# Designs tried in a protein design chat: VH-VL binders against ABC transporter G family member 3 (ABCG3). Part 19

Target 1, 243 residues: ABC transporter G family member 3 (ABCG3), of Arabidopsis thaliana (Mouse-ear cress) (q9zuu9r114to356)
Amino acid sequence: IAWKDLTVTMKGKRKYSDKVVKSSNGYAFPGTMTVIMGPAKSGKSTLLRALAGRLPPSAKMYGEVFVNGSKSHMPYGSYGFVERETQLIGSLTVREFLYYSALLQLPGFLFQKRSVVEDAIQAMSLSDYANKLIGGHCYMKGLRSGERRRVSIARELVMRPHILFIDEPLYHLDSVSALLMMVTLKKLASMGCTLVFTIYQSSTEVFGLFDRICLLSNGNTLFFGETLACLQHFSNAGFPCPI
Below, E stands for the ipSAE of ESMFold2; O stands for the ipSAE of OpenDDE; V2 stands for 0.75 times the mean of E and O plus 0.25 times the DockQ between their complexes.

## First folded at step 15 (VH-VL; framework fv_tiragolumab)

Design q6 (from p2 with light chain N34E; at its last look DockQ between E and O 0.01; V2 from the best seeds 0.00; counts 0 for: pae O 4.5 > 2, placed apart)
Fold by ESMFold2, look of step 15:
Structure q6 (fold): chain C 243 residues (1-243), chain A 127 residues (1-127), chain B 113 residues (1-113)
Amino acid sequence: as target 1 above (243 residues)
Amino acid sequence: EVQLQQSGPGLVKPSQTLSLTCAISGDSVSSNSAAWNWIRQSPSRGLEWLGNTYYRSDWYNDYAVSVKGRITINPDTSKNQFSLQLNSVTPEDTAVFYCARESYTDFWSDTYSFDYWGQGTLVTVSS
Amino acid sequence: DIVMTQSPDSLAVSLGERATINCKSSQSVLYSSENKNYLAWYQQKPGQPPNLLIYWASTRESGVPDRFSGSGSGTDFTLTISSLQAEDVAVYYCQQYHSDPFTFGPGTKVEIK
């Protein structure tokens, strides 16, 4: 996937348009992790949605988005998009939730659908939780936030996406859960899934796992490139030490 | 190379139980990338899938609706085999029975359907 | 259940000539996100089990001669033998594996004219 001169405007309640993303350029290589990083309201979620073709009706996109060198849409089921908040069905076990998703979405026999579910469980380190109720609905005990986050990603993995867009995978996770999530995502990328996600801020350990970084501020792209090049760029300019 | 070798009697009396065995070489019956199927072929119904057994974190079976309640398919990991038992047979169950491997190559790829078949066993149901 | 039909029921072709077999499914077997048709072709010679020739409608299984080719999409599929050989005398079956339960076509017998 690549984007060139990408601008997104939002129609407000008044007659004037606001630019949320301003002439952004970048790309993500197959099987790599590309992060869109920036503070709140920097335009990172808007950029992510623009790349995935999931902008709200109130938004307009200008510029070009390329998939495998052509300006085209990704087919249904060829990509996954994980929202910051995802509603899960608390009365189901993790395995049941994923299995019913596979039954509704995928071709093939039940063996193949079960195999996809078990692979998603293993990929997201959910084996110990597979037979537990998801919970979180009226008087039900359930999974913690880190486990629920992994289930939401696993649900998208059931569709076997080539590209996975994740809005804030580390949202509301403690440092241990956040590191586990990033290690898990790095492993997914190494298996062939292309990852593009947003991050508000990053620890030193997590930062080192990214392949490429797109830094945003107030809709502007401050940097795009490899992680090491990002560190060297700001160190040479007098702004050392990544976060 | 994966090979499937069938064994079992070719003549069964009505109302009795048909029992066949399929021995696997070159793969494991507990492979997490394969399912082990039984398919029959008769002049009246052509090729008809009956059911399977497979291992994916646990053992599972899927059975065709037409034979559900009469069919049992069991793995035998110690002999690397799987079996077919079809209860209460009638002359309409007369067919050539095949075992076949259904494979699942990896998480991001699909399988080819039935890639390896046993040699077939003609089972005749008559008194 | 997806019903599979084939035409013709039988076909006589001279050695070295082209043989064409059609298969139709009652519902689409296309998985559009992958642009893959979940359709297989099998060859069955007398006294032998079926042998997988083609999967994903057009992908030749390893060891299958180049003269066998598959085409089509959605509901209409074709198996072509570009230059019929004596060893190609068999019954040919199509099979869908898009939706449970999988189903087979009734077969097309190919003979030398």
Scores: ipSAE 0.503, ipTM 0.769, lowest interface PAE 2.6, mean pLDDT 82
Fold by OpenDDE, look of step 15:
Structure q6 (fold): chain C 243 residues (1-243), chain A 127 residues (1-127), chain B 113 residues (1-113)
Amino acid sequence: as target 1 above (243 residues)
Amino acid sequence: EVQLQQSGPGLVKPSQTLSLTCAISGDSVSSNSAAWNWIRQSPSRGLEWLGNTYYRSDWYNDYAVSVKGRITINPDTSKNQFSLQLNSVTPEDTAVFYCARESYTDFWSDTYSFDYWGQGTLVTVSS
Amino acid sequence: DIVMTQSPDSLAVSLGERATINCKSSQSVLYSSENKNYLAWYQQKPGQPPNLLIYWASTRESGVPDRFSGSGSGTDFTLTISSLQAEDVAVYYCQQYHSDPFTFGPGTKVEIK
């Protein structure tokens, strides 16, 4: 996936005068992790949605998004998108939930869906939780935030997407859970899934797992490139890395 | 100096398509600092914005709800002009039509309204 | 849609005297973060298109005489001709470009008394 001069405006009081993303350029190679990083309201989520073709009607996108070198809409099943806030069915086990999702979304025979579900469970390191009740606010016992988030991601994996967009996979995760998440995602990428996700901030350990970084601030792309080059970029400019 | 020159028929029968063209000189139809608009004026409806076309790394259109579904505004980069097509016209569509440039300081700035206008074209819808 | 109104409908003023036209928007056309009013004034003479006089409520377009001035903020705006000249006989329109669709006032006809 690649994007050129991508600009996103939001309808507000002034027509489309509110630019949330300003002329962003970047790309993500297959089987890699590209992170869109920035502070709150930097436009990172908007950029992610723009890339995924999931901007709200109140938004207008300018520029170009390329998938496999062509400007086209991503077909159904080719990509997954995980929202920052996802609703799970607390009354189901992880396996049941994923199976249910597969039944609704995946065409084919039931036996084919079983393998996909198990693969998703394994891919997201949920094997130990496969038979656990997801739970929720109304449940006394349920999955922790980290596991819940991984379940949300697993839900998208039942479709075996080539590209997975995740809005803030580390949202409300502790440092340990965050690291586990990133390690899990890194493995997923190594299996050939292209990952593009947003992060507000990360630890040094997590940072080192990214292949490429798109650093946003106030809609502007301050940096795009390899993770290791980020520090050098800012250092050469006489500034500390904003990460 | 920017100049807009309109052309097209002044008489259209009901249910037919109104077609006008606006030729641009002194600026580019694909300018990143402009949007090209159609506005009509009638005694009953006053000045009414109809829609626009503009280039921002790609071509875009905005249309007024009142004419949405019937209106098409197309740029022609080869001739540096843009056109108006209004389908299924009725006598209520009778008006003086103007093309106008909506100006921006740059791609990132806000518009400061319509600074250049065509001479206007009276289009009468009558059988 | 933002509805624009003007008052008066017509105005007769003696040569050399001040002409004042009011414009009101149904919603504020002020963008507070920029402290800009998305309001324009146009002059239209018979058989001619509107001619931009003022934008951002108070900024004169290039070539516009100094006798023309715009003021106001939010929902209430005023176009003032400090000393009416014979060539100023025209219909004047206010227009908001704050929100889509852009909308115009009904116009005020200015004549010589």
Scores: ipSAE 0.023, ipTM 0.578, lowest interface PAE 4.5, mean pLDDT 90
ESMFold2 (binder alone), look of step 15: mean pLDDT 92; pTM 0.937

## First folded at step 17 (VH-VL; framework fv_tiragolumab)

Design r1 (from m3 with heavy chain N52S; at its last fold request DockQ between E and O 0.89; V2 from the best seeds 0.75)
Fold by ESMFold2, fold request of step 22:
Structure r1 (fold): chain C 243 residues (1-243), chain A 127 residues (1-127), chain B 113 residues (1-113)
Amino acid sequence: as target 1 above (243 residues)
Amino acid sequence: EVQLQQSGPGLVKPSQTLSLTCAISGDSVSSNSAAWNWIRQSPSRGLEWLGSTYYRSDWYNDYAVSVKGRITINPDTSKNQFSLQLNSVTPEDTAVFYCARESYPDFWSGTYSFDYWGQGTLVTVSS
Amino acid sequence: DIVMTQSPDSLAVSLGERATINCKSSQSVLYSSNNKNYLAWYQQKPGQPPNLLIYWASTRESGVPDRFSGSGSGTDFTLTISSLQAEDVAVYYCQQYYSDPFTFGPGTKVEIK
């Protein structure tokens, strides 16, 4: 996937300026992790949605998005999009939830559907939780935030997307859970899934796992490039970066 | 190279149970990459899928609606085999029965359909 | 249930000439998300089990000669034998594996004129 001179505006009056993303350029290589990083209201979620073709009706996009050299939008189901807040069915086990999702979404043999679910469980490091109830408001015992987040990602993975867009995978996770999530996502990328996701903040340990970084502030792309190049760019400018 | 070898009686009396066995070489009945199927072929029905057994963290069975309630497919991991039992047979169940492998090579490739078949066993239901 | 039909029921073709077999499904077997048609072709020679020739509508199974090719999408599919050989005398079946129950066509018998 690549984008060139990508600008997104919002209809109506939100602020003095209605440009949310301003002339952004970048790309994501197959099988890599590309991170859109920035503070709240930097435009990171809007950029993510623009790349996925998931902008709300109140938004207009200018510029171009390319997938494998084509200007076409991706077909439904060829990509996955994981929302920041995802509804899960607490009365089901992880395995049941994923299997019912596969039954609704996939054609083919039941053996294929079962196999995709088991592979998604393994890929998202959910093997120890597969037979546990998801839980929720109606049930007092259930999965913790990190596990619930991974289940949300696993459901989208069942569609076998070649590219997966994730809005804030580290949202409300502690530092240990955040590191586990990033290691898990890095492994997923190495198995052939292209990942593009947003992050509010990053620790030094997590930062080292990213392949490419798109830094946003107030809709502006401050940097796009490899993790090492990001460190060198800000070091050369006199702004030291995390290790 | 995967090979499926069928065995079982070729003659069964009406109302009794048809039993066939399929021995697997070159793969395992408990393989995460395969499901093990039974298919029959007759002049009146043509090719008809009957059911499957497979292992993915647990054993599962899928059965065709046309024979559900009469059919049982069981794996035997110690002998690397899987079996077919069809209860309460009638002359309409007379057919050539095949075992077949359905493969799942990896997450991205998915299943392909039936790539390896047994040699076939003609089972005649008559007094 | 997805009903599979084939035409013709029987086909006589001179040795070395092209044979064309059509298969039609009652519902689309194309999954738009992966752009794959869940359709297979089998060859069954007398006294033998079916043998997989083509899957995904157009992909040859390993060991299948280049003279066999599959085409089509959605509901209409074609198996083509570009230069019929003596060993190609058989019944050819299409089969959908898009949805349960996984159904087969009635077959097309191919013979030499």
Scores: ipSAE 0.544, ipTM 0.785, lowest interface PAE 1.9, mean pLDDT 81
Fold by OpenDDE, look of step 17:
Structure r1 (fold): chain C 243 residues (1-243), chain A 127 residues (1-127), chain B 113 residues (1-113)
Amino acid sequence: as target 1 above (243 residues)
Amino acid sequence: EVQLQQSGPGLVKPSQTLSLTCAISGDSVSSNSAAWNWIRQSPSRGLEWLGSTYYRSDWYNDYAVSVKGRITINPDTSKNQFSLQLNSVTPEDTAVFYCARESYPDFWSGTYSFDYWGQGTLVTVSS
Amino acid sequence: DIVMTQSPDSLAVSLGERATINCKSSQSVLYSSNNKNYLAWYQQKPGQPPNLLIYWASTRESGVPDRFSGSGSGTDFTLTISSLQAEDVAVYYCQQYYSDPFTFGPGTKVEIK
């Protein structure tokens, strides 16, 4: 996936400027992790949505998004998108929940659907939780936030997306859970899935797992490139890396 | 190389139980990358899928509606084989029965139908 | 159930000539998300089980000669033998694996003219 001069405007959201994303450029290679990083209101979620073709009707997008070298809004089903807040069915086990999703969305016989579910469970390190009830947000006996997030990602994986967009996978996770999430996603990327996700900030350990970084501030792209080059870029400019 | 070897009687009386076995070599009946199926072929009904057995963290069986209630497919991990039992047979059940493997090579590829077959067993239901 | 049909019922073709077999499904077997057709072709010789030739409508199984090709999408599919050989005399079946249960076509008998 690649994007060129991507500009997104939203009416009524900002006091001073309708432009939420301003002329952003970047790309993500297959089987890699690209992170869109920035502070609150930086436009990172909007950029992610723009890349996924999931902007709200009130938004206008300018520029171009390329998938495999062609101008395309990614067809429905070819990619996965995980919202920051997802609704799970608390009364189901992880396996049941994913299986239900598979039954509704996938072709093939039950063997294939069950296989995909099991693979998704394994891919998201949910094996120990496969038979556990998801629970509700207020249920202390349910899954923790990290596991819930991984279940949400697993749900999208059932569709076998080649590209997976994730909005704030580390939202409200502690450092240990965050690292586990990123390690899990890194493994997923190594399997050939392209990952593009947003984060507010990360630890040094998590930062090192990214392949590329798109740094946003107030809609502007401050940096795009390899993770290791980011530090050098800001160092050379006499500034610490705003990570 | 995967090989499926069928065995069982070729003659069954009406109302009795048809029983066949398929021995697997080169793969495992409990493989996470395969499902094991029974298919029959007759001039009147053509090729007809009957059911499958497979292991995905647990054992599962899927059966065709046409034979549901009469069919049982059982894996035998100790012998690396799986069996077919069809109860209350009638002359309409006369057919060549095949065991076959359905492959699931990986997450991205998915299944692509039946790649290995047994040699077939003609089962005649007659008094 | 998805019903599979084939045409013709039988086909006589001279050696070295092209043989074309058609298959139709009562419902589309194309999955829009991955753009794959859940269709397979089999060759069956007398006294033998079906042998997988093509899967995903157009992908040849390992070991299958290049003269065999599959085409089509949605509900209409074609198996083509570009140059019929003596060993190609058989009955050919299409099969869908898009929806439960697996269903097969009635078969097309290919003979040498």
Scores: ipSAE 0.855, ipTM 0.933, lowest interface PAE 0.5, mean pLDDT 93
ESMFold2, look of step 17: ipSAE 0.498; ipTM 0.754
ESMFold2 (binder alone), look of step 17: mean pLDDT 92; pTM 0.937
ESMFold2, look of step 18: ipSAE 0.540; ipTM 0.779
ESMFold2 (binder alone), look of step 18: mean pLDDT 92; pTM 0.939
OpenDDE, look of step 18: ipSAE 0.853; ipTM 0.932
ESMFold2, fold request of step 22: ipSAE 0.493, 0.526; ipTM 0.750, 0.767
ESMFold2 (binder alone), fold request of step 22: mean pLDDT 92, 92, 92; pTM 0.937, 0.937, 0.937
OpenDDE, fold request of step 22: ipSAE 0.852, 0.851, 0.846; ipTM 0.929, 0.929, 0.926

Design r3 (from m3 with heavy chain N52A T111I; at its last look DockQ between E and O 0.80; V2 from the best seeds 0.00; counts 0 for: pae E 2.8 > 2)
Fold by ESMFold2, look of step 17:
Structure r3 (fold): chain C 243 residues (1-243), chain A 127 residues (1-127), chain B 113 residues (1-113)
Amino acid sequence: as target 1 above (243 residues)
Amino acid sequence: EVQLQQSGPGLVKPSQTLSLTCAISGDSVSSNSAAWNWIRQSPSRGLEWLGATYYRSDWYNDYAVSVKGRITINPDTSKNQFSLQLNSVTPEDTAVFYCARESYPDFWSGIYSFDYWGQGTLVTVSS
Amino acid sequence: DIVMTQSPDSLAVSLGERATINCKSSQSVLYSSNNKNYLAWYQQKPGQPPNLLIYWASTRESGVPDRFSGSGSGTDFTLTISSLQAEDVAVYYCQQYYSDPFTFGPGTKVEIK
């Protein structure tokens, strides 16, 4: 995926004069994880949605989004999008939830559907939780927020997307859970999934796991490049790393 | 190289149980990348999938609705084989029975194929 | 169950000429999410089990000569043998693997005229 001169405006008092993303450029290589990082109101979620073709009706996009070198919309089901908050079915086990998602979403024989589910469980480090109830209802035992987040990502993996967009995978996670999530996502990327996700804040340990960084501030792309190049770029300019 | 070798009687009396075995070499019946199927072929009904057994974190069986209730497919990990039992057979069950491997090569490819087949066993239901 | 039909039931073709086999499914086997048709073609020679020729409606399996080609989408599919060889005398089956249970067509016998 790549984008060029991408600008997004929102309907406001001045009829789409409120620019949220301003002439952004970037790309994500297959099998890598690319993070869109920035403070609140930097435009990171809007950029993520623009890349995925998920902008609300109140938004306009200008510029181009390329998939594998051609300007093309991704067909339904060819990509995954994980919302910041997703609902899960707490009365099901993790395996059951993923299996029923596979039954509803995938054609083919049951062996393939079960295999996809088991691979998704493995990929998201959910093996120890596969037979546990998801929970989260008043009278139901449940998973912790880290495991619940991984289940929501695993459900999207059942569609076997080659590009996965994740809005704030670390939202409301403690620092240990956040690090484990990023290690898990890095392994997922190495298996062939292209990841693009947003992050508000990153610890030093988590930062070191990113392949590429798109740094946003007030809709502007301040930097796009490899993690090591990001550190060298700001060091060469005499400014501390903004994270 | 994967090979499937079938064995079992070729003649079964009506109302009795048809029983066949498929021995596997070059792969494991418990492989995470394969399902082990039985398919039959008759002049009246053509090629017909009957069912499968496979292992993914646990053992599963999938059976065709047309034979569910009469069919049992069992793996045997110690002998590296799997079996077919079909109860209450009639002359309409006369067919060539094949065992076959169904592949799941990896998460992303999703290629579905019967890549290795047993030699076939003609089972006649008569007398 | 998705019912598969084939036409013709039998086809006699001169050596080196084109053979065309049609297959119809009772329901679409096109999965819109990946835009793939879950249809396969098998060749079965006398005394042998079926052999996979084509999957995804048009993709040749490894080792299959390029004279075999598949086309079509949705419910209507065609297997074409562009230049029939003596070793191509067989019965050809289409098969859907879109929904459980997978099902086969009744077969088309191809003979040398």
Scores: ipSAE 0.444, ipTM 0.724, lowest interface PAE 2.8, mean pLDDT 81
Fold by OpenDDE, look of step 17:
Structure r3 (fold): chain C 243 residues (1-243), chain A 127 residues (1-127), chain B 113 residues (1-113)
Amino acid sequence: as target 1 above (243 residues)
Amino acid sequence: EVQLQQSGPGLVKPSQTLSLTCAISGDSVSSNSAAWNWIRQSPSRGLEWLGATYYRSDWYNDYAVSVKGRITINPDTSKNQFSLQLNSVTPEDTAVFYCARESYPDFWSGIYSFDYWGQGTLVTVSS
Amino acid sequence: DIVMTQSPDSLAVSLGERATINCKSSQSVLYSSNNKNYLAWYQQKPGQPPNLLIYWASTRESGVPDRFSGSGSGTDFTLTISSLQAEDVAVYYCQQYYSDPFTFGPGTKVEIK
């Protein structure tokens, strides 16, 4: 996936400017992890949605998004998108929840659907939780936030997306859970899935797992490139890396 | 190389139980990358899928509606084989029966077709 | 159930000539998300089980000669033998695996003219 001069405007969302993303450029290679990083209101979620073709009707997008070298708004089903807040069915086990998703969305016989579900469970390190009830947000006996987030990602994986967009996978996770999440996603990327996700900030350990970084501030792209080049870029400019 | 070897009687009386066995070599009946199927072939009904058994963290059996209630497919891990039992047979059940493997090698490149077959067993239902 | 049909019922072709077999499904077997057709082709010789030739409508199984090719999408599919060989005399079946249960076509008998 690649994007060129991507500009997104939203009416009424900002006091001074309707432009939420301003002329952003970047790309993500297959089987890699690209992170869109920035502070609150930086436009990172909007950029992610723009890349996924999931902007709200009130938004206008300018520029171009390329998938495999062609101008395409990614057709529905060819990619996965995980919202920051997802609704799970607390009364179901992880396996049941994913299985129902497979039944509703996938072709093939039960063997195929069950196989995909099991692979998704394994891919998201949910094997120990497969038979556990998801629970609700207020249920102390349910899954923790990290596991819940991984279940949400697993749900999208059932569709076997080649590209997976994730909005704030580390939201409200502690450092240990965050690292586990990123390690899990890194493994997923190594299996050939292209990952593009947003984060507010990360630890040094998590930062090192990214392949590329798109740094946003107030809609502007401050940096795009390899993770290791980011520090050098800001160092050369006489500034610390705003990570 | 995967090989499927079928065995069982070729003659069954009406109302009795048809029983066949398929021995697997080169793969495991409990493989996470395969399902083990039974298919029959007759001039009147053509090729007809009957059911499958497979292991995905647990054992599952899927059966065709046409034979549901009469069919049982059982894996035998100790012998690395799986069996077919069809109860209350009638002359309409006369067919060549095949065991076959359905492959699921990985998450991204699953092959949802029958890549290996047994040699076939003609089962005639007659008095 | 998805019903599979084939045409012709039988086909006589001279050695070295092209053989074309058609298959139709009562419903589309194309999955829009991955743009794959859940269709397979089999070759069956007398006294033998079916042998997988093509899957995903156009992908040859390992070991299958290049003269065999599959095409089509949605509900209409074609198996082509570019240059018929003596060993290609057989009955050919299409099969869908898009929806439960798996269903097969009635078969097309290919003979040498």
Scores: ipSAE 0.811, ipTM 0.905, lowest interface PAE 0.6, mean pLDDT 93
ESMFold2 (binder alone), look of step 17: mean pLDDT 91; pTM 0.935

